# VHH binders against Type II methyltransferase M.MthZI (mthZIM): the designs that were tried, part 27

Target 1, 355 residues: Type II methyltransferase M.MthZI (mthZIM), of Methanothermobacter thermautotrophicus (Methanobacterium thermoformicicum) (p29568)
Amino acid sequence: MKTTHRIYFKNSADMNELKDKSINLVVTSPPYPMVEIWDRLFSELNPKIEETLIDEEDGLRSYNLMHEELEKVWHEVDRVTAPGGVVIINIGDATRKIGKKFQLYPNHVRTIDFFFDRGYQVLPFIIWRKQSNKPTKFMGSGMLPPNAYVTHEHEYILIFRKEGPRQFKTEEERKLRRESAYFWEERNQWFSDVWTDLTGVSQRLNHKNLRKRAAAYPFELAYRLINMYSIMGDWVLDPFLGTGTTMIAAACAGRNSIGYELDHNFKDLIESRINETLKLSNEIVMRRINDHIEFIREKNGKYYSENYKFKVTTRQEQDIRLYYPRTYKKIKNNEFEFFYQEVNPKKERQSKLNI
Key: E = the ipSAE of ESMFold2; O = the ipSAE of OpenDDE; V2 = 0.75 times the mean of E and O plus 0.25 times the DockQ between their complexes.

## First folded at step 18 (VHH; framework vhh_7n9e_1)

Design i4 (from k1 with E100T F101R Y102W; at its last look DockQ between E and O 0.04; V2 from the best seeds 0.00; counts 0 for: pae O 12.7 > 2, placed apart)
Fold by OpenDDE, look of step 18:
Structure i4 (fold): chain B 355 residues (1-355), chain A 119 residues (1-119)
Amino acid sequence: as target 1 above (355 residues)
Amino acid sequence: DVQLVESGGGLVQAGGSLRLSCAASGFTFSTDWMYWGRQAPGKGREWVSGISGSGEYTAYASSVKGRFTISRDNAKNTLYLQMNNLKPEDTALYYCARGTRWGDYFDYWGQGTQVTVSS
């Protein structure tokens, strides 16, 4: 088994490299409109945004202009997504003071409207609450009503499905689907509408030493979503690749991936991370297996996995196969192949002790 | 508040070595990827090296691979960059930056420390 991964350093508003209906899953986090760290990026795309932000102090106009830029990308996302494909967008709302006016800019609403209006099935989304080690700051008038503000500490994972549930017509496809199953206990955790267990750094909007660029979500978030909404061999797209998190997650999960990134300065970082994916992937798979073993020790599974010689909770788990990339090859300047091995819990445990 | 303070920069001759330090405060240091970046005169900021929270994983830009070594002391909330075989092309303002688990993104940068390599 192998997977292919391609990186395009260009604006994803034009995905001419991709055919219509060629993508099975989109997992991405765009730059968030009205978040200050992205002002420059948006302004480079449309200089009018800077004018509305700085000169006019018109937050609403700025908000709309920024979303217009994102919507160019979403149009391409729609074009390249296959029937039955899923589009997942991690996005946060922005709280910001423009001039003398403080308000929340509802990025998730604008995004939902875009896909809903185009006939996508809006599926239940996930609220991701990032645990910040920082004390909650009171905003507004503090303990005096009515001018205090609710602390905003969550982001959204929006989920859209194109043209109904995906159909699997061949035995080969059905087999891959069975092998791509997740454990019962994982299902219970992952398909919660609120995620609180993924640690992320709170994005502060107004600090002096702001980052040049930020990716929106951690590896675990991408990895879960990929396993939830794709099968092995699928093509995963990230129009805003950033540091390559989605690609790495796809590789770890035995999926192909395509990523777009505007800033070519991320090339070395992404490639470096790809190199480290081999170690990471093994750890992740082993962790999943170990967690399952621990789970099953406590609970009597009704079914049995012949492949891994342990009990499972449901019949659908019996055919689970977990692969990890063992080697990779750079095929072209921006194209990589990973070669996979199926995990052997006994063998892998022994190898870790020797390192 | 998140603070990153770089130190250890200076003037060094080509072929020489420097060790940079970055003192971190205001966040849980041990769980986050940390990075070094640099900005040369007239150039944009570029990524140099990254290290995972545990220190198990490291990454390097191609331009510094084999010469630079990133490390960290989580007990001291300090990030290090050992720079060996320095070249004039390494002359830059060096920054440390905070990332997240698995090196997903950067958010905060320090003020930087100047490294100058003479021919």
Scores: ipSAE 0.006, ipTM 0.285, lowest interface PAE 11.4, mean pLDDT 87
Fold by ESMFold2, look of step 19:
Structure i4 (fold): chain B 355 residues (1-355), chain A 119 residues (1-119)
Amino acid sequence: as target 1 above (355 residues)
Amino acid sequence: DVQLVESGGGLVQAGGSLRLSCAASGFTFSTDWMYWGRQAPGKGREWVSGISGSGEYTAYASSVKGRFTISRDNAKNTLYLQMNNLKPEDTALYYCARGTRWGDYFDYWGQGTQVTVSS
C-alpha cells in the first residue's frame, strides 16, 4: 500500500492542477475573516480591505470583502469535490470593535450559506470548544447590564455533503470501506456534536506516555475527521494547508492528499513534521487498537475481528484493517509517496508482555 | 491564561549574534511545536523557525537557515533562538508562538522583542 501527497505553493483561489470532481474529502481551516491576526493576509489579497478597515472603519464592508476572497476558494472546492464528497471547514466567528462599534461577525453563517445555496446537504456539525488564546476582553460594561458581552471561545467544524450519500459500486470499493470502519466506542466519542478537552487530560481516553511526543492537537482533530468521513485510498484536500496538519493526518490514515499553501517558507516545516510523524506513526495508529482492546475487556463483545482476532462490538467492525506509513520517497520537490505496513497487534502485545 | 514572554532583543551590528528567549506558561509546553516569527516595519508576519515538542525536529525559513538555531528547554518551559551572522534584513519584531492551531496559522504569540541590526 502506498499513498501520494502533493503540495502546491500558490493561492488556492486557482486550483487548476486538480481535475473536476477528483476530491473525496476536504478538511481545512481558512483564515478567519475579521480576526485581527489575518488582516494583513486579507489586505495583501485585496488592498481595498485595508482601506475599508482603516480609512472607512466599515466593519460590514470589510467582512464582506474578506468572505469574497474566501469564496473564490470555496468555488474551486465545489468544482473539485466529487459527488457524495464531504467538505469540512473549521471556522470561528470574530468578535471585534471597528471604530466605536463592537459586534460579532458570523463567519460560520456566511460559510453555511455559501454551500447550502449551492445545493450541499448541511450535515450535523460540531461545536469545538477550545481555550482562547486571548485574555478576557470585550467585556463591555463588565458587571453592569445590559452592555456586557458573552466571551466567545468556540469554533465550528462545519460539515457539508455534495449530491447525496456516496455510492460504493465495486467490490474493491466496498472492501476498502469495510476495512476503513472505526470501532464502536470511537464512533460514540467522535460523532458527538460538541468536542471539548482535546488538548488536556481526557477522562474517556487512555493516555500513554508515547502519545506525549506526537503533535496530537490539532493533528487529533484532523485525524479523527479523516477517519470519520473518508476511506483508505481517498483523496483529501486542504486548500489552506499551513503547517501541514491535514496532510500528515491523511498519511497516518492511509489516504492520499493535496495541500495548497501560499507561503513557500512553510516547506521546510511541513517536511520536518512529516519526518516526526513517520517516526511515531506505528504508535499513533496502534493507539486505536490498544484503546479498543482495553475497552472491549469490559464490554464482552459479540463479534470478532477477522484480521486481528480480538473481540469487537458490532458486525461492521469485523473487517477493520489499519496501516501505518513507515517510509516515504520524494518523487518531486513537493510530492511524496508514503509506503505502508499493516499493524501487527499480536507482535506488539507479545513484545510488551515479555518480562 | 496562555502567556509567552520574549526577551533578548536589542541593537547589534551586522555580523553579530543575539540569543532570544521565550518563557511560556499556561499550557503543556513539552507537547507542542513552538515557533518563532518576525515582523519587519510595513510588512506582514514572516515565519522564521519551528521546533517539535521533543526538540528532535526543527525547521527554518530559507532566509535564516544555517544562521539561526532554534532550541527548547522543556524543564524550564523556555524556547530559544540563537541568531548568528545577523544582517540588516533581520531587523524586525520577533515573537514566539505555540503550534496548537488547526490549519495554516498559529493561535497565540507574545508581544515580541525588537531586534535591530545596524549596517
Scores: ipSAE 0.399, ipTM 0.794, lowest interface PAE 3.5, mean pLDDT 85
ESMFold2, look of step 18: ipSAE 0.344; ipTM 0.773
ESMFold2 (binder alone), look of step 18: mean pLDDT 83; pTM 0.838
ESMFold2 (binder alone), look of step 19: mean pLDDT 84; pTM 0.845
OpenDDE, look of step 19: ipSAE 0.005; ipTM 0.231

Design i5 (from k1 with S62K E100S F101P; at its last look DockQ between E and O 0.04; V2 from the best seeds 0.00; counts 0 for: pae O 12.9 > 2, placed apart)
Fold by OpenDDE, look of step 18:
Structure i5 (fold): chain B 355 residues (1-355), chain A 119 residues (1-119)
Amino acid sequence: as target 1 above (355 residues)
Amino acid sequence: DVQLVESGGGLVQAGGSLRLSCAASGFTFSTDWMYWGRQAPGKGREWVSGISGSGEYTAYAKSVKGRFTISRDNAKNTLYLQMNNLKPEDTALYYCARGSPYGDYFDYWGQGTQVTVSS
């Protein structure tokens, strides 16, 4: 088994490299409109945004202009997404004071409207609450009504489905789907409408030349979503690749991926992470296996996995196969292939004991 | 409930050594990447070191590489940080955390242990 990963350093408003209906899953986090760290980026896309932000102090106009830029990308996302494909967008609302006016700019609403109006099935989304050890800062008048504001501590994981549930018509596809199943306990966790167990660490990318704050969602977030809404061999797209998290997650999950990134300075970082993925990927799948083993010790599973020689909770888990990339090859300057091995828990355990 | 409890911090002279410990409970310790981070006064939190579930892979910040050693005892659910040749710049509150293999996120943090290095 192999997967292919391609990086395009360009504006994803033009995905001419991709055919219509060629993508099975989109997982991405765009720059959030009206978040200050992205003002420069948006202004570079459209100079009117700077004018509206700084000169006119018109937050609404700025908000609309920024979304117009994102919507160019969403149009391409729509074009390239296959029937039955899923589009997942991690996005946060922005709270900001423009001039004298403080308000929330509802990025999730604007995004939902875009896809809903185009006939997508809006599926239940996930609220991602980042647990910050930061003391809750009260904004506004403190303990005096009415001018205090609710602390905004969550982001949205928006989920859209194109043209109904995906159909699997061949036995090969069905087999692959069965093999791509997730454990019952994972399902219970992942398919919760609120995620509280993932915290984003502002990684100061100490790389001098990289934008101080890459708004990157954590690996686990992407990894979960990819496993939830795709099967092995699928094509995953990230129009805002950033540090490459979606691609790395796709690779770890045995999916192909395509990423767009406007800033070519991320190349070295992404490549470094790709290289590191070989070392880390086995740990990821072993973690899943071990967690399952621990889980099933406490619960009597009704079914049995012949592949991994442990009990599972449901019949659908019996055919689970977990792969990890063992090697990779750089095919072209921005194209990589990963070659996979199936995890062998017995072998892996033995090897760990001998180390 | 997931708990991480750091210990071993204290006052030490420059050039000295300390060994930090982090006791973990409430989760399968042996399968998770664990990290040490620190926060100096007036500075943001920075990562110091990471170790894979098995202990096979370790990572270090440039500032501590060659001086600090991360290790773990999975049987004891304990994470360690051996800190040698300590410098005043190492003065910080040190935290242990459970995180991703890539160190891009953390889901649990300890309360931290104070390390103070005097000149």
Scores: ipSAE 0.000, ipTM 0.215, lowest interface PAE 12.9, mean pLDDT 87
Fold by ESMFold2, look of step 18:
Structure i5 (fold): chain B 355 residues (1-355), chain A 119 residues (1-119)
Amino acid sequence: as target 1 above (355 residues)
Amino acid sequence: DVQLVESGGGLVQAGGSLRLSCAASGFTFSTDWMYWGRQAPGKGREWVSGISGSGEYTAYAKSVKGRFTISRDNAKNTLYLQMNNLKPEDTALYYCARGSPYGDYFDYWGQGTQVTVSS
């Protein structure tokens, strides 16, 4: 098994390297309009934004202009997404005072409108409640009504599907789909419309000093979404690649990927993270099996994994097959091929016992 | 509660050195990639350096490679940036971050620490 991963260091408002209808899944988080640390980036993209934000103090006009810049990327996302493809955008609303007016700027609404107006099905999406404190500047009148404000502490994981449900027409495709299934308990955890368990605070004490190690964040966010909405061999796109998280998660899930990133300085970081991921990839993928084995030992499962011989809850889990990327090669500047090995649950379990 | 507190900034002459610190709390520090970013007046934010949870993997922006060294002390939950041979263009507000500095979400806390390089 082999996957391909490409990075383009350019503005994703132009993705001419990608053919129409070539992408199965988009997982991305753009710069958030009206969130202060992104002001300079948006103003560099459109200098009129600096004027409306600072000189005119016109929050609504600034918000609209910032979204117009993102919508250039969303137009390209629409072009490249295949029928039945899924577009997932992690975005937060902004709370901000401009001039004398404080308000929330509803980035998620504008984003939903863009895709809905273009015929996408809006699927049930996820409210991601972070458990970490974020500084908030905006208390309004504090303890004095009615001009106090609630604290904004969540983000959205918006989920859109292009056209109807994806079709799997060949036996080879159907086999890959069956092998790409997730465990019943993973489905229960992942397909919840509120996520509170991805806080990056992984230490919790339960059942006497047991601690669950959280996956590295934001890797776990991307990894779940990729497993939820794609099959092995699919092409995953991130037009705002950043530090490479979506690409690394796609690799660990056996999917191909493409990323766009403006800042070429991230090249060294992305490569360093690829090397770390290869070292950890078996552990990352085996965690899914180890968690399942722990889950199923307390259950009366009637079905068995065809490939690994442990119990599973449903018939749909019988063909699950997991691979981890073992090695890679660079085949061009900014392009990687990953080569895979199938997991070996008996070997990994012995290693845990001997540690 | 996740908290990141930067310190160690100041005024320094060109060619000098500074060591920045970031005290972390409220999460398992040893498992997360940690980052430094900076923002100069009138400029956009730029990524500076990153380090894996174990410390085994590091990365640097081209403009600082060879001059800056990122490190961490997992026993003290502290991230460091040793900055040598400082140049006036290094003048910026330096931020510590957990996760992406271009962020799928905002992943830094506190005010940052100002570094000003004169002459």
Scores: ipSAE 0.351, ipTM 0.767, lowest interface PAE 4.2, mean pLDDT 84
ESMFold2 (binder alone), look of step 18: mean pLDDT 83; pTM 0.839

Design i6 (from i2 with D32Y; at its last look DockQ between E and O 0.15; V2 from the best seeds 0.00; counts 0 for: pae E 18.1 > 2, grease 25.5 > 24.2, placed apart)
Fold by ESMFold2, look of step 18:
Structure i6 (fold): chain B 355 residues (1-355), chain A 119 residues (1-119)
Amino acid sequence: as target 1 above (355 residues)
Amino acid sequence: DVQLVESGGGLVQAGGSLRLSCAASGFTFSTYWMYWGRQAPGKGREWVSGISGSGEYTAYAKSVKGRFTISRDNAKNTLYLQMNNLKPEDTALYYCARGPEYGDYFDYWGQGTQVTVSS
């Protein structure tokens, strides 16, 4: 098995490299309108935005102009998304004072409206509460009513589906779907509409490993979403690639990926992170296997994995196959192929125990 | 206000060493990925090295791996870059950067400190 990963350094408002209906899953986090650190980027895209922010102090007009820039990308996302495809957008609302007016700018509402008005099904989405040691800077009148303000501590993971449930019409597609199943206990962990810093037994092991190694890195969240909403061999798109997190997660999950990044200066960083993917991928897959084996010992599962002969909880888990990237090669500028090895849980566990 | 102030640059002969520092203020330093970048005259900005908030993970550009070492002291809110075996092609303005609070982009940069390596 192999996967392909391609980076385009350009504005994703034009994704002419991609054919219509070619993408199965979008996972992205855009620049957040009205969050101050993005003002320069938006003003470079549309100089009128700087005028409305600074000279006119017109927050609503600024907000609308910033979203119009993002919507150029969402139009291209719509064009390239296949029927039954899923679009996942991680976005936060902005709280900001412009001139004398403080308010929340509801980025999630505007984003939902875009896709809903174009016939997408809005699926149950996730409220992601991030741990932050940042002080609340918009308290209003503090302890005196009625002009005090609520602290805003979460982001949204919005989930949209194009044209109804995806169909798997060929036996090859259905086989890949069955092989891409996740474990029952992973389903119970991942398919919650609120994600927080959990301390459960299975969650604690996962949190300890990933959070400690990449405190600002959202790899675990991208990895979950990719496993939840795609199958092996699917094409995952991130039109706001940044430092490459979605692409790395797709590679670790056995999916193909395409990323767009406006700033060419990220090239060396992304390539460095691709190199590190190989160090992490076996660890990630083996932790999933080990966590399952520990879980199923207590559960007394009724079914068996057809491929690995350990017990599983449900009939739908019987065909699970797990792969990790073994090597990769650069095919041309900004294009990579990963080559995978299927796990051998007995051999790899034996090797680990002999250390 | 977020501030990143670099220091420790200068003129050095090829084969020499320098240690750069970046003093951070105005944010919780220990929770952010921090980075070093550089920009040679007439060229775009180039990523050099990065380090996680806890310091447990580091990464380096191929051109500097084995010669440069990134580190941080979270008690002093300071980021470091130890540069050994310097070469003329390392001549650049070196700046530190904070990783993103939101999304997957760098969000703050220092003004930089000049490193000049003479043959």
Scores: ipSAE 0.000, ipTM 0.223, lowest interface PAE 18.1, mean pLDDT 82
Fold by OpenDDE, look of step 18:
Structure i6 (fold): chain B 355 residues (1-355), chain A 119 residues (1-119)
Amino acid sequence: as target 1 above (355 residues)
Amino acid sequence: DVQLVESGGGLVQAGGSLRLSCAASGFTFSTYWMYWGRQAPGKGREWVSGISGSGEYTAYAKSVKGRFTISRDNAKNTLYLQMNNLKPEDTALYYCARGPEYGDYFDYWGQGTQVTVSS
């Protein structure tokens, strides 16, 4: 088994490299409108944004202009997403003072509206609560009503489905789907509407320029979503690749991936991280297996995995196969192939002890 | 508490060299990617270099590749940036940053150290 990963250093508002309906899953986190660290990026896309922010101090106009830029990308996302495909967008609302006016700019609402209006099935989204150590609790009016405002400590993981549930028509596809199953206990955790267990970055890169380059979600977030809403061999797209987290997660999960990144300066960083993907991937699958083993010791599993020689909770878990990339090859500039091995829990445990 | 403290900045002539250090505390240093970034006057922060937890993997921005070398001493919880053949364009506030164990973002930054390269 192998997967292919491609990086395009260009504006994802133009995805001419991709065919219509060729993507099975989109997982991405765009620059958040009205978050200050992204002002420059948006202004570079449309200089009017800077004018509205700085000169006019018109937050609403700025907000709309920024979303217009994102919507160019979303149009392409829509074009390239296959029937039954899923689009997942991690996005946070922005709280900001423009001029003398403080308000929340509801990025999640604008995003939902875009896809909803285009006929997507809006699925239940996930609230990702980041435990922020920032004493933001006291921002505003202190202890006197009415001018205090609620501390904003969560982001949204928005989930859209294109043209109904994905259909699997061939035995091969069905097999891949079965093999791509997740454990019962994982399902219970991952398919919660609120995620609190993913540690967000305590200090969001407050500095304008570096944040611009980093997709702000952790590996685990992308990894979960990819496993939840794709099968092995699928194509995962990230229009805002940043430091390459989605690609790495896709590779770890045995999925292909395509990423767009506006800033070519991320190339070396992404490639560097790809090198570490091999080690990471093994650790991740071992962790999943170990966690399951621990879980099933406490729970009486009704079914049995012949492949891994442990009990599972449901029949659908019996065919689970976990792969990790063992090697990779750079095929072309900005194109990588990963070659996979199925995890052997007994063997892998021994190897880790020696490392 | 996670702390990152940069040092080693200063004034240097074009073509000169500087070595920056970042002292890390409050976390298991060896398990994190560490990064250098910089912010020039009037410009946004830009990524300069990164190094994996073990030090096995390094990355550089195109603008500094071949001139800068990132390294780390995990026993001392210290990150380094050797800057050679400095150019006026390298003038910036240089920041040390931590990356998550598994992620694409920087979660902590130092206060930075000023590097000024004169022509």
Scores: ipSAE 0.006, ipTM 0.247, lowest interface PAE 12.1, mean pLDDT 87
ESMFold2 (binder alone), look of step 18: mean pLDDT 86; pTM 0.867

## First folded at step 19 (VHH; framework vhh_7n9e_1)

Design j1 (from i4 with T100P; at its last look DockQ between E and O 0.36; V2 from the best seeds 0.00; counts 0 for: pae O 9.1 > 2)
Fold by ESMFold2, look of step 19:
Structure j1 (fold): chain B 355 residues (1-355), chain A 119 residues (1-119)
Amino acid sequence: as target 1 above (355 residues)
Amino acid sequence: DVQLVESGGGLVQAGGSLRLSCAASGFTFSTDWMYWGRQAPGKGREWVSGISGSGEYTAYASSVKGRFTISRDNAKNTLYLQMNNLKPEDTALYYCARGPRWGDYFDYWGQGTQVTVSS
């Protein structure tokens, strides 16, 4: 088995490298409108935004202009997403004072509106509860009503589906789908509409670097979503690739991927993270097996996986196969091909294998 | 709570060297990629360098590669940036950050440390 991963260093408002209806899953987190660290980026894309933020102190107009810039990308996302494809956008609302006016700018509403108006089904989505490190930043009048403010402590993982449920028309696709299933206990954990178990400030696990690396919150979020909403061999797109999290998660999940990143300086970082992931990939993927073995010891499941010689809870888990990227090669600058090996739970040295 | 405190900035002649430190507290330092970023006068923020939790993997922006060296001491929860052969264009307020919250979003918690390189 092999997968292909491509990086384009350009503005994803133009994704002409991608054919219409070629992408099965989008997993991304864009720059958040009205969050101050993104002001310069948006102003470089549209200089009018700087005027509205600084000279006019017009929060509403700034918010609208920033979303217009993102919507150029969402139009391209719509064009390239296949029927039955899923678009997942992690986005937070912004709390911000412009001039003398404080308010929340509801980025999730504008994003939902874009896809909903274009016929996407809005699927049940996830509130990612993240406790603030600075809960007093926007208190308003503090203890004195009515001008105090609620502390903002969550982000959204919005989930959209294009043109109804995906159909699997060939036996090869249906086989890959069955092999791409997840365990019952993973389903119960992952398909929850509130996620609180992956906070950046509450890392209580201190067992070993391997467990901590497998629980790193940006990777685990992307890895979980990719396993939830795609099958092996699918094409995953991140139009705001950044440090490469979606791409490395797709690689560990046996999916192909494409990423767009404006800043060419991230090339070295993305490649360095790919190398780290390759070294740890077997351990990352084997965590799922090890967690299942621990779980099923307690439950004594009704069905059996012949592939791995352990019990499973449901009939749909019987054909699960997990693969890890063992090696890769560069096909050309910014394109990688990964080669896989199936996990082997019976070998004692599997989790200790250097790569 | 979570804190990142940068130090070690100052005035340096072109061609000189400087070493920045970032003291981290309130989170598990050893598992996260850590980063340095900078903001020059009149410019936006620029990513400078990153290092994996183990320290084994590093990366650099093209403008600093070969001149800057990132390192970390996980026993002391401290991130470092050794800056050699400094140029006037390296003049900036330098920030450390822990790993991205999602995508390319860096998590800056301190006020930064000023580096000024004179010609």
Scores: ipSAE 0.474, ipTM 0.824, lowest interface PAE 3.0, mean pLDDT 85
Fold by OpenDDE, look of step 19:
Structure j1 (fold): chain B 355 residues (1-355), chain A 119 residues (1-119)
Amino acid sequence: as target 1 above (355 residues)
Amino acid sequence: DVQLVESGGGLVQAGGSLRLSCAASGFTFSTDWMYWGRQAPGKGREWVSGISGSGEYTAYASSVKGRFTISRDNAKNTLYLQMNNLKPEDTALYYCARGPRWGDYFDYWGQGTQVTVSS
């Protein structure tokens, strides 16, 4: 088994490298409109944004203009997403004072409206909390009503489905789907509408000069979503690749990936992380297995995995196969292949005991 | 509490060298990617370099590649940036930052150390 990963250093408003309906899953986190660290990026895309922010102090106008730029990318996302494909966007709302006016700019609402209006099925989304190191508590009038503000600390994982549930017509596809199943306890955790176990303060490097688009979400977020909404061999797209988190997660999950990044300065970082993936990928799979083993010790499974020789909770788990990348090859300057090995829990446990 | 304290900045002539240090405390230093960033006057923050927890993997911005070297001493909880052949465009406040092993975001930044390169 192998997967292919491609990186394009360009604006994802133009994905001419991708065919229509060629992507099975989109997982991305765009620059958030009205978050100050992205002002320059948006202003470079449209200078009117700077004018509205600085000269006119018109936050609403700025907000709309920024979303117009994102919507150019979303149009391409729509074009390249296959029927039954899923589009997942991690996005946070922005709280900001423009001039004398403080307000929340509802990025998640604008994004939902875009896809909803185009016929996507809006699925239940996930909320997760980012831990901030900045004292954002007691904004406004402090202990005096009515001018204090609620502390905003969560982000949204928005989930959209294109043209109904994905269909699997061939036995091969059905087999891959069965092999791509997740454990019952993982489902129970992952398919919660609130994730509380993801920690991290997204301090985006405000690179004024370098459009350093650091992806603002942790690996675990991308990894869960990829396993939840794709099968092995699928193509995952990230229009805002940043440091490459989505790509690394896809690789770890046995999925292909394509990423776009505007700033070519991220190339070395992404490549370094690709290299690191070989060391980390086995750990991820082993963690999943170990967690399952611990789970099943406490709860009697009704079914049995012949492949891994442990009990599982449901019949759908019986065919689970977990792979990890063992080697990689750089095919082109912007293209990598990973080669996979299936995990052997017995062998891996022995190796850990010897370390 | 997580703390990052940068040092080693100063005034240097073009073509000169500086070595920056970042002292880290309050977290397991050896497991996290560490980064250097910088912010020039009137410009946004840009990333400069990154190093994996073990130090095995390093990365550089194109603008500094071949001139800067990132390193770390996990026993001392210290991050370093050797800057050679400095240019006026390298003038900035330099920050060290922490990134989790499994993430692509930065959790903490230091206060920064000023680097000024004169022509």
Scores: ipSAE 0.007, ipTM 0.318, lowest interface PAE 9.1, mean pLDDT 87
ESMFold2 (binder alone), look of step 19: mean pLDDT 83; pTM 0.838

